# Designs tried in a protein design chat: VHH binders against Nucleolar MIF4G domain-containing protein 1 (NOM1). Part 18

Target 1, 198 residues: Nucleolar MIF4G domain-containing protein 1 (NOM1), of Homo sapiens (Human) (q5c9z4r362to559)
Amino acid sequence: KKHVKGLLNRLSEPNMASISGQLEELYMAHSRKDMNDTLTSALMGACVTASAMPSRLMMEHVLLVSILHHTVGIEVGAHFLEAVVRKFDAIYKYGSEGKECDNLFTVIAHLYNFHVVQSLLIFDILKKLIGTFTEKDIELILLMLKNVGFSLRKDDALSLKELITEAQTKASGAGSEFQDQTRIRFMLETMLALKNND
Below, E stands for the ipSAE of ESMFold2; O stands for the ipSAE of OpenDDE; V2 stands for 0.75 times the mean of E and O plus 0.25 times the DockQ between their complexes.

## First folded at step 10 (VHH; framework vhh_gefurulimab)

Design j1 (from w1 with S104H; at its last look DockQ between E and O 0.95; V2 from the best seeds 0.00; counts 0 for: pae E 3.2 > 2)
Fold by OpenDDE, look of step 10:
Structure j1 (fold): chain B 198 residues (1-198), chain A 119 residues (1-119)
Amino acid sequence: as target 1 above (198 residues)
Amino acid sequence: EVQLVESGGGLVKPGGSLRLSCAASGFTFSRYTMAWFRQAPGKEREFVSAITYSGSTTYADSVKGRFTISRDNAKNSLYLQMNSLRAEDTAVYYCARGIPYLRHAFDYWGQGTLVTVSS
């Protein structure tokens, strides 16, 4: 556990190969289950904080997951994803004033960017947020689209179109619930821009 | 219960064609990536082709241009059109279901159907 944490603390682009190699060796020396638990715990501790994690550092951590996912096995990414989703559900349900939710969303975005997860996950998440359609939801939708919008358009234009339709429908009925509709408009404009490949 | 049942295998001459089918049940077929794998005698199971929930397809280099994967969500069916078959294509072909939300990961397999390419 201490060893894994130490490796993550030293994680950077130049030493990515070295660190991933060392982690692979640990996977060979220990049970996959134990390593998955240890690694996931360490990653969650590093990535899911009350403050916003630096973008580059976040990308490096998720890239490491992707590398191990592809070199060690799918269990690595799967186990980490499960933890991320569970944590998100918990935080989303009970609320958080920090940046934990944003960090989790960013993690998911990069898991998609680094080819660990499918676009379907992103769409399902976005649909869920459109369903509840709160100010925080709009913020999170925008965060996701900022990170993966173009990729979603490329991977599944049809789902994106459907998502936009759903968002428009929700927006049309949300006149009195929002004091400021600027963010809603910006969200819709962003979605439409993606759809139209602007 | 998740079920995958392959069919369409058989004996075919080199240069011939076969169409494999996989009947899926027990899950929402349209939401899953599906794939074909094959295992030749004495060899490891290898990836052949995959089709995502959105219809995007991938192929192993060894079958690219000869095989075509497709799906019919209304029929919960996966297909593999195999053209220009070669002796090295001889194998048991397996239908596989992708792990939800994960790329390049599969969690359920059919019993397989034998394809023999021989003169």
Scores: ipSAE 0.548, ipTM 0.792, lowest interface PAE 0.7, mean pLDDT 94
Fold by ESMFold2, look of step 10:
Structure j1 (fold): chain B 198 residues (1-198), chain A 119 residues (1-119)
Amino acid sequence: as target 1 above (198 residues)
Amino acid sequence: EVQLVESGGGLVKPGGSLRLSCAASGFTFSRYTMAWFRQAPGKEREFVSAITYSGSTTYADSVKGRFTISRDNAKNSLYLQMNSLRAEDTAVYYCARGIPYLRHAFDYWGQGTLVTVSS
């Protein structure tokens, strides 16, 4: 466990190949269950915190997951994703402190951009947020679209169009329910710009 | 209970065509990426083609332009049209279901259908 945390603490783009190679050796020397539990726990502890994570640091940690997913085996990505989804469900349903939810969304965005997860996960999450349509949900939608919006359009333009239609319908029904309509307007403008300008 | 049942394999001469089918049941077919893999005797199972839940397709370089993957979500069926067959295409062909939300990961496999390309 301490060796895995040490490797993650040193992680950077220049040493990514060395760090991933050492982790591959550990996977060969230990049970896969022990390694998956240890790696996932260390990554969650490093990436999911109450304070905002630096963008590059978060990206480097998730890139490591993508590398190991492809070099060691799909169970690396599957185990990590299960932990991320479980944590998201807990934070979303029972509340969270600080930036935990934002950090989780950024992790999910990177998992998509690094080809670990499918766009369907992103669309399912966004549809859930549109369905509940709170002020926090709108901020999370904007965060996700900032990170993956152009990739989503490239990957599945039809599903993106359907999402925009759902958002427009919800915005119409939410007329005077919000104290600040500016964020709703900005969300819709962002979505329409993504649809129109690619 | 998830089931994937391949059919349509057989003996065909070089240059010929076959159409493979995979009947799927026990899950919401339209929400899953589906794929074809193949395995010749003594070789690793290799990727042939995939089609996403949204209809986007990917092909191995060795089959591009000759094979066409398609799906019919109303019939819960996956298809592979194989044209211009070569001896190197001889293999057992497997239908595979993608693991939910994960790329390039598959959790259920059919029994396979044998394709033999021979004079």
Scores: ipSAE 0.275, ipTM 0.625, lowest interface PAE 3.2, mean pLDDT 83
ESMFold2 (binder alone), look of step 10: mean pLDDT 91; pTM 0.922

Design j2 (from j1 with F27S K64E P100L; at its last look DockQ between E and O 0.03; V2 from the best seeds 0.00; counts 0 for: pae O 8.3 > 2, placed apart)
Fold by ESMFold2, look of step 10:
Structure j2 (fold): chain B 198 residues (1-198), chain A 119 residues (1-119)
Amino acid sequence: as target 1 above (198 residues)
Amino acid sequence: EVQLVESGGGLVKPGGSLRLSCAASGSTFSRYTMAWFRQAPGKEREFVSAITYSGSTTYADSVEGRFTISRDNAKNSLYLQMNSLRAEDTAVYYCARGILYLRHAFDYWGQGTLVTVSS
């Protein structure tokens, strides 16, 4: 029977190969649908919580998804990504307390860094945040850029340049609507550093 | 419903050239990774080349330098220019569309076009 939560509770980089191997065995012994549902549910419960999660622990859980995506099948990553995107849409539309949204963004950043998803997903998300341009959106943009900004420049420097231009235009139009513009300026400084490769 | 239709296959002599086309139906072609695969009789389907939404290209070692993948997003079309063809290039060539946002994953396939390289 399903034993997945116990394996995830013990996960660390030193035992990654052992735990991924045990999960591969479970995939061979059970239906892929049941395993994907169980694994995704357990990972979402561990990673998408109202409290902050240590960066290394989050990275370890997403790295496991990347490993299984490549060793078991693409359905692992596809199933997990669908759950992440659905959860993000719900949280973004209806709001949330705590760190759920920040944790979801970190999961997405790691999926990109571990080569499960393409840069197009990251650019689509950033363009949406620039379009709405709230104080929360600025913090989420900064969170994403700190995790993936250099990698985005390597993958698609033209799209990054276009994003920066859009952000600069939006910031100019929003100058009088924010009481404290320090975070807007920091966002623009971060983007300029990425463009200049500093 | 997404449909992929390959064309341009045929009989060609060793050293010759062919250009394959793939017409895609459906919206948002420009957002997808597109790829060519091939399958010779009695062998497994193998990767030939891919081009991402941003235009980055990847080639199998066996075809790099001889084949060129390209896309025309205005025409919803994918192309494979095949030069210096060899007998081992004989196969049915398939157009494939990637799953949105995912790497290395394809969920729509064409029916294929036959390329035969013989003297």
Scores: ipSAE 0.456, ipTM 0.744, lowest interface PAE 1.7, mean pLDDT 85
Fold by OpenDDE, look of step 10:
Structure j2 (fold): chain B 198 residues (1-198), chain A 119 residues (1-119)
Amino acid sequence: as target 1 above (198 residues)
Amino acid sequence: EVQLVESGGGLVKPGGSLRLSCAASGSTFSRYTMAWFRQAPGKEREFVSAITYSGSTTYADSVEGRFTISRDNAKNSLYLQMNSLRAEDTAVYYCARGILYLRHAFDYWGQGTLVTVSS
């Protein structure tokens, strides 16, 4: 545990190969279950904080997961993703005053960027948020689009179009529920810009 | 290439039980989450149940308490015990391999086995 945590603390782009190699050696020396638990715990501790994690640092952590996902095995990414989703569900249901939810969403975004998860997951998440359509949901949608919008457009323009239609429908009925509709408008504009490849 | 082969489907009366099996090829079965999906006539494929490589299970609300998913890593096999079957359980049941219980995470699918629940 201390060893894994130490490796993560030293994580940077230049030493990514070295650190991933050392982790691979640990996977060969220990049970995959123990390693997955240990690594996931360490990653969750590092990435899911009350404060917003620096973007570069977040990308490096998720990139590491991607590397191990593709070198050690799919279970590495799966285990981490499961923890991320479970934590997100827990926080989302009860609310959070910190940036934990945002960090978790950013993690998911980068898991997509680094090919650990497919675009379908992202669309499903976005659809779910559009379904509930709260202020927090709008914020999270915007966060996701900021990180992966162009990639989603590239991977599945049809799904993006459908998502926009759904968002527009929800927005049209939300006039009385939102004190400020500027964020809704911004979200729709962002989606349309992506759709039109602006 | 991974092959998944479902078996155990058939005709059963309402209230009856059925056990489905899925045989997976390869030697890395234990590393993956496995799941059951089903598709009824004229409907979209839907999630039924999943079991992670660590043994954690999840179920669709419609089958919770009635279905039990299990796996035997030594036999590279996935199972679905279906009890208290209902007419609405009629569908082709598919075995899938993936990383989680979300449909996007599954990369291999079986050909399916038909389950018909009818009086």
Scores: ipSAE 0.009, ipTM 0.331, lowest interface PAE 8.3, mean pLDDT 89
ESMFold2 (binder alone), look of step 10: mean pLDDT 86; pTM 0.877

Design j3 (from j1 with S56K K64Q P100L Y108S; at its last look DockQ between E and O 0.07; V2 from the best seeds 0.00; counts 0 for: pae O 9.3 > 2, placed apart)
Fold by OpenDDE, look of step 10:
Structure j3 (fold): chain B 198 residues (1-198), chain A 119 residues (1-119)
Amino acid sequence: as target 1 above (198 residues)
Amino acid sequence: EVQLVESGGGLVKPGGSLRLSCAASGFTFSRYTMAWFRQAPGKEREFVSAITYSGKTTYADSVQGRFTISRDNAKNSLYLQMNSLRAEDTAVYYCARGILYLRHAFDSWGQGTLVTVSS
């Protein structure tokens, strides 16, 4: 546990190969379950904080996951994803005002960017948020689109079109319960811009 | 309390068919992605199939074209129609509930039902 945490603390682009190699050796020396638990715990501790994690540092951590996902096995990414989703669910339900949700969504975005998860997962998440359609949901949708919108358009334009239709429907029904109608409009404009390759 | 109870397992000959059911309770079934997993003796648990709350389905390559996942939200039930069964399909089959409407993470499991494919 201390060893893994030490490796993550030293994580940077120049030493990515070395660190990933050392982690791979640990996977060979220990059970996959134990390693997945240990690594996931360490990653969650590093990436899920009350303050916004620096973008580059976040990307490096998720890139490491991607590397191990492709070298050690898909269970590495899956196990980490599960932890991320569980944590998000817990935080989302209780309404944390910190940046934990943002960090978690950024993690998911980069998991997609680094080919650990498919576009289908991202669309599922976005559809879910459109379904509940709270102000926080709109904020999270915008965050996701900021990080992966163009990639989604490229990977599945049809799903994006459907998503927009659903969002428009929800927006049309949105009443006075929303304090900031501007955010809804901005979300729709963002989606439409992506669809039209603007 | 979340409960998932599988049924329909049994002994079947190669090439035969079997239909598994999962009865769900303790949560709003229609809001969740549901999935089937299986675990053969001495092997790790593996994904078989999933169906989202919107009805979108996915299958493992090993069962694609042979298995069909479906759901009845009115009955809080998940199904797995298994056709053209093979010896390698022998396993304990588990029903699972997805996390937060997602299809790639699961947080609840049934006790499983045994499927044995043997001549």
Scores: ipSAE 0.010, ipTM 0.265, lowest interface PAE 9.3, mean pLDDT 90
Fold by ESMFold2, look of step 10:
Structure j3 (fold): chain B 198 residues (1-198), chain A 119 residues (1-119)
Amino acid sequence: as target 1 above (198 residues)
Amino acid sequence: EVQLVESGGGLVKPGGSLRLSCAASGFTFSRYTMAWFRQAPGKEREFVSAITYSGKTTYADSVQGRFTISRDNAKNSLYLQMNSLRAEDTAVYYCARGILYLRHAFDSWGQGTLVTVSS
């Protein structure tokens, strides 16, 4: 466990190949279940924290998952994704403090951009946020669209169009629930720009 | 219980055509990427084609332009139209279901249907 955590603490783009190689060797020497549990726990602990995480550092950690998903096996990505989804469910039900939720969303965006997960996951998350439509939900939708919006349009323009329609419907009914409509308006403008490839 | 049942295999002459079907049950078909794989005698199982939940298709280079994957979400069915068949296409063809949300990962397989291309 401490060896995996140490490798992750030293992770950077220049040493990515060395660290991924050492993790591959550990996978060959230990049970895959123990390695998946250890790696996932260490990655979640490093990336999904209450404090803000530098964008580059988070990207490097998620890129490592993508590399190991390819070189070790799809179980690496599957195990990590299960932890991510479980964490999302917990945050969605019980809330979180600090930057934990923002960090989790950035992890999910990178998983999508690095081709570990399909757009369906992103749309399922966005639909839940549109359904609850709180001020925090609006900010999380904007965060996700900032990171993956163009790719979503390329992968599934129909689902994006449906999402926009759902958001417009929710926005039309939300006036008294929000003191400032500027963020809702910006969200809708962002969505329409993505639909029109702006 | 996930079930994938292939049909439509058989003997066909080079240059001929076959249409494979896969009937799916036990899951929400429309949410999953579906794929065809094949395994020739003495070889490893290889990717043939996939179609995502949103309808995007991919093909192995060896079948590009000759095979067409499609799906009918109302009938929970996956299809492979195989044209201009060659002897090298002889294999057992398997229907596969992708792991939800994951790219290029499959967790459920049919029993396969044999396609033989010979004179």
Scores: ipSAE 0.412, ipTM 0.724, lowest interface PAE 2.1, mean pLDDT 85
ESMFold2 (binder alone), look of step 10: mean pLDDT 91; pTM 0.920

Design j4 (from j1 with K64E P100M; at its last look DockQ between E and O 0.88; V2 from the best seeds 0.65)
Fold by ESMFold2, look of step 10:
Structure j4 (fold): chain B 198 residues (1-198), chain A 119 residues (1-119)
Amino acid sequence: as target 1 above (198 residues)
Amino acid sequence: EVQLVESGGGLVKPGGSLRLSCAASGFTFSRYTMAWFRQAPGKEREFVSAITYSGSTTYADSVEGRFTISRDNAKNSLYLQMNSLRAEDTAVYYCARGIMYLRHAFDYWGQGTLVTVSS
């Protein structure tokens, strides 16, 4: 456990190959389940915190997951993804005091951009946020679209169009509930811009 | 209770055609990427083709242009149309269900259907 945390604490772009190689060796010497539990726990502790995390550091940690997903096995990415999704559900249900929710969204965005997860997860999350349509939900939708919007259009333009239609319907029905509709309009404009780009 | 049942295999001459079917049950078929894999005698199982929940398709280089994957979500069925068959296409063909949310990963497999391309 402490050896894995030590490796992650030293992770940087120049030593990525060395760190990933050492983790690969540990996977060969230990139970896959034990290694996945340990690695996921350490990564969650490093990346999913109440504190702001430097964008490059988070990307490097998620890139490590993608590398091991490819070199060790898909169960590495699957185990980490399960933890991320479960933590997101918990934080979303019971509020967020810090940056944990934003950090989780950024991790999910990187997992998608690094080819670990498919767009279905992104659409399922976005549909949930559109369904509840709170001020925080709108900010989270904007954050995700900023990170993966073009990729979503490329992967599944039809699902993106359906998402936009659902958002428009929700916005028209909830207009009187919000005091400030500027962010709703900005969200819809952002979505339409994504739809209209090739 | 997830079940994937392949059918449509058999003996066919080189240059011929065959259509494989996979009947799926026990899950919401339309939400899953589905794929065909094959395993020739004494060889490792290899990817043939996949179709995503949204209808996007991919093919192994060795079959592109000859094979066509399709799905019918109303009938919970996956299909593989195989044209211009060659001896190297001889294999047991498996229907596979993708792990939800995960790219390039599959968790349920059928028992397979044998395709033999021979004179």
Scores: ipSAE 0.510, ipTM 0.753, lowest interface PAE 1.6, mean pLDDT 86
Fold by OpenDDE, look of step 12:
Structure j4 (fold): chain B 198 residues (1-198), chain A 119 residues (1-119)
Amino acid sequence: as target 1 above (198 residues)
Amino acid sequence: EVQLVESGGGLVKPGGSLRLSCAASGFTFSRYTMAWFRQAPGKEREFVSAITYSGSTTYADSVEGRFTISRDNAKNSLYLQMNSLRAEDTAVYYCARGIMYLRHAFDYWGQGTLVTVSS
């Protein structure tokens, strides 16, 4: 545990190859289950903080996951993703005063960007948020779109179109529930801009 | 129960064409990436082609321009149109289901269908 944590603490772009190699060696020396648990725990501790994690540092951590996902096995990314989603569900339901949700969403976004997860996951998440359609949901949708919007448009324009339609429908019905509709408008404009930009 | 059943394999001459089919059941077909793999005698199984839930396709370099993967969600079917077949295309061809939400991962396989390209 200490070893893995130490490796993550030293993680940077220049030493990515070295660190990933060392982790691969650990996977060879230990059970995959134990390593997955240890690595996931360490990553969750590093990435899921009350404060917003620096974007570059977040990208590096998720990139490491992607590398190990492709070199060690799919269980690496799958196990981490499960933990991320589980944590998000817990935090989202019970509330958080910090940036834990944002950090988790950013993790998911980068898992997509680094080809661990497919666009279907992103769309399913976005649809879920549109379904509940709270102020926090709008914020998270915008965060996701900021990180992966163009990629989504490229991967699945049709789903994006459908998503927009659903968002518009929700927006039209939820006007009285929002004190400020500026962010809703901004979200819709962002979605439309993505749709129209191929 | 998830089931994948390949068909359409057979003997064909070099330069010929063949169309493989995979009948899927036991899951929501339209939500899954599907793929074709093949295994030649004495060789490891190799990726041939994939089609995502959204219809995006990828091909191995060795089959690019000759093979076409497609799907019919209404029929829960995956297809592989193979044109300009070569001797080196001889293999057992397998249909595979992608793991939902994950890339480059597959969890179910068919029994395979044999394709033999010979003069």
Scores: ipSAE 0.690, ipTM 0.850, lowest interface PAE 0.6, mean pLDDT 94
ESMFold2 (binder alone), look of step 10: mean pLDDT 90; pTM 0.911
OpenDDE, look of step 10: ipSAE 0.680; ipTM 0.844
ESMFold2, look of step 12: ipSAE 0.456; ipTM 0.730
ESMFold2 (binder alone), look of step 12: mean pLDDT 90; pTM 0.908

Design j5 (from j1 with S56K K64Q; at its last look DockQ between E and O 0.94; V2 from the best seeds 0.00; counts 0 for: pae E 2.8 > 2)
Fold by OpenDDE, look of step 10:
Structure j5 (fold): chain B 198 residues (1-198), chain A 119 residues (1-119)
Amino acid sequence: as target 1 above (198 residues)
Amino acid sequence: EVQLVESGGGLVKPGGSLRLSCAASGFTFSRYTMAWFRQAPGKEREFVSAITYSGKTTYADSVQGRFTISRDNAKNSLYLQMNSLRAEDTAVYYCARGIPYLRHAFDYWGQGTLVTVSS
């Protein structure tokens, strides 16, 4: 555990190959289950913090997961994803005033970008957020679209269209509940731009 | 219970065509990536083609341009149109279901259907 944490603490683009190689060696020397638990725990501790994680550093951590997912086995990404989803559910249930949710969403976005997860996961998440349709949800939707919007359009234009329709419907019914509708408008405009320009 | 049942295998001559079908049940078919794999005698199972829930397709280099994967969600069916068949395409072909939300991962397999390409 200490060794894995140490490797993650030194993670950077130039040493990605070296660190991934060392982790692969650890997977060869230990049980997959133990390594998955250890790595996931270390990654969650590093990526899901009360403060916003630097974008580059976040990308590097998720890239590492992707690399190991493809070199060691799919259980690596699967275990990490499960932890991320579980943590997300917990945050929605208990609430958080920090940037944990933002960090989790960024992680999921990059898991998609690095071909660990399918677009379906992203759409399901976005639909869920549209369903609750709070100011925070809108913020998170925008965050996700910023990171993966074009890719979503490319992978599943139909689902994007349906998502927009649902968002528009929610927006039309929720006008009185929001003090500021600027973010709602911006979200819809962003979605429409993705639909039309890609 | 998840079930995948392949059909359409048989004997064909080199250069011939064959269409495989996979009937799926026990899950919401339209939400899953589906794929075809094949295993020749004495060889490891290899990826042939996949189609996502949204209809995006991928192919192994060895079958690119010759095989076409498709799906009918209304019929819970997966298809593999195989054209310009070669002797090296001889194998048991398996239908597979993708693991939810994960890419390039599969958790359920059919029993397979034998395709033999011989003169």
Scores: ipSAE 0.505, ipTM 0.780, lowest interface PAE 0.8, mean pLDDT 94
Fold by ESMFold2, look of step 10:
Structure j5 (fold): chain B 198 residues (1-198), chain A 119 residues (1-119)
Amino acid sequence: as target 1 above (198 residues)
Amino acid sequence: EVQLVESGGGLVKPGGSLRLSCAASGFTFSRYTMAWFRQAPGKEREFVSAITYSGKTTYADSVQGRFTISRDNAKNSLYLQMNSLRAEDTAVYYCARGIPYLRHAFDYWGQGTLVTVSS
């Protein structure tokens, strides 16, 4: 319903408890499917745009998902995640202009940091990017590691080690330009620091 | 079809030990978080322990230090070693599979195996 969109438009850290409480009441009064469809659509429209979104505002919207995932039910997070992954697949396969892909990556990073998703999702995405190894892929890897890298090491140091090995192999065979070489070296240095907890 | 089959339950005296097993089939076991839950008569099902796809373990406070969860990905099997058993550990124990990529969410459950701790 349009009440949900209004609540999200007003969302901020000071009113998080009030907004989440009102959404919980709506979930009690309406079908779960209708509420999930409405909430997910509104969140995607707010967070996944071609323009950059302020970091704090994005974080607050994803934190709301985490709160409702915990208080209402896991179907809140599951429904939102499905939409995020579908949008990512579409944008990645067919390309996108602007900041849509970066915004989606930041949403995924926040879902992980707020304990909605497992590290396996992050590693699957990173392995895909390392496999294709384009300039955009390197920038997306760096964006993700900036947001979640330390937590990844804490959660699964062995998978991080495997990821670094795969990245080193790709870097050795890439045949890249100077700009790519500089960013590739920075990516590898970032990964090594994360592996060593430095 | 996803199947989870628990075994190894039985009657033990307080202070005794028991090892539960869960045989899994119908999915790629190594990519899933697996967990044990239990349900005592008249109570809600409660979390006991979980082990992630990467091998990280968590335990309910009530079993920490007494129970050990483990997995053997080659055998598609989940285990729970229960030591220093107490009367309050009496329950039906369930094997559960985590929903892909989500934390703390489970979509398939076994039929359960009964553990009775009594003198």
Scores: ipSAE 0.308, ipTM 0.649, lowest interface PAE 2.8, mean pLDDT 84
ESMFold2 (binder alone), look of step 10: mean pLDDT 91; pTM 0.924

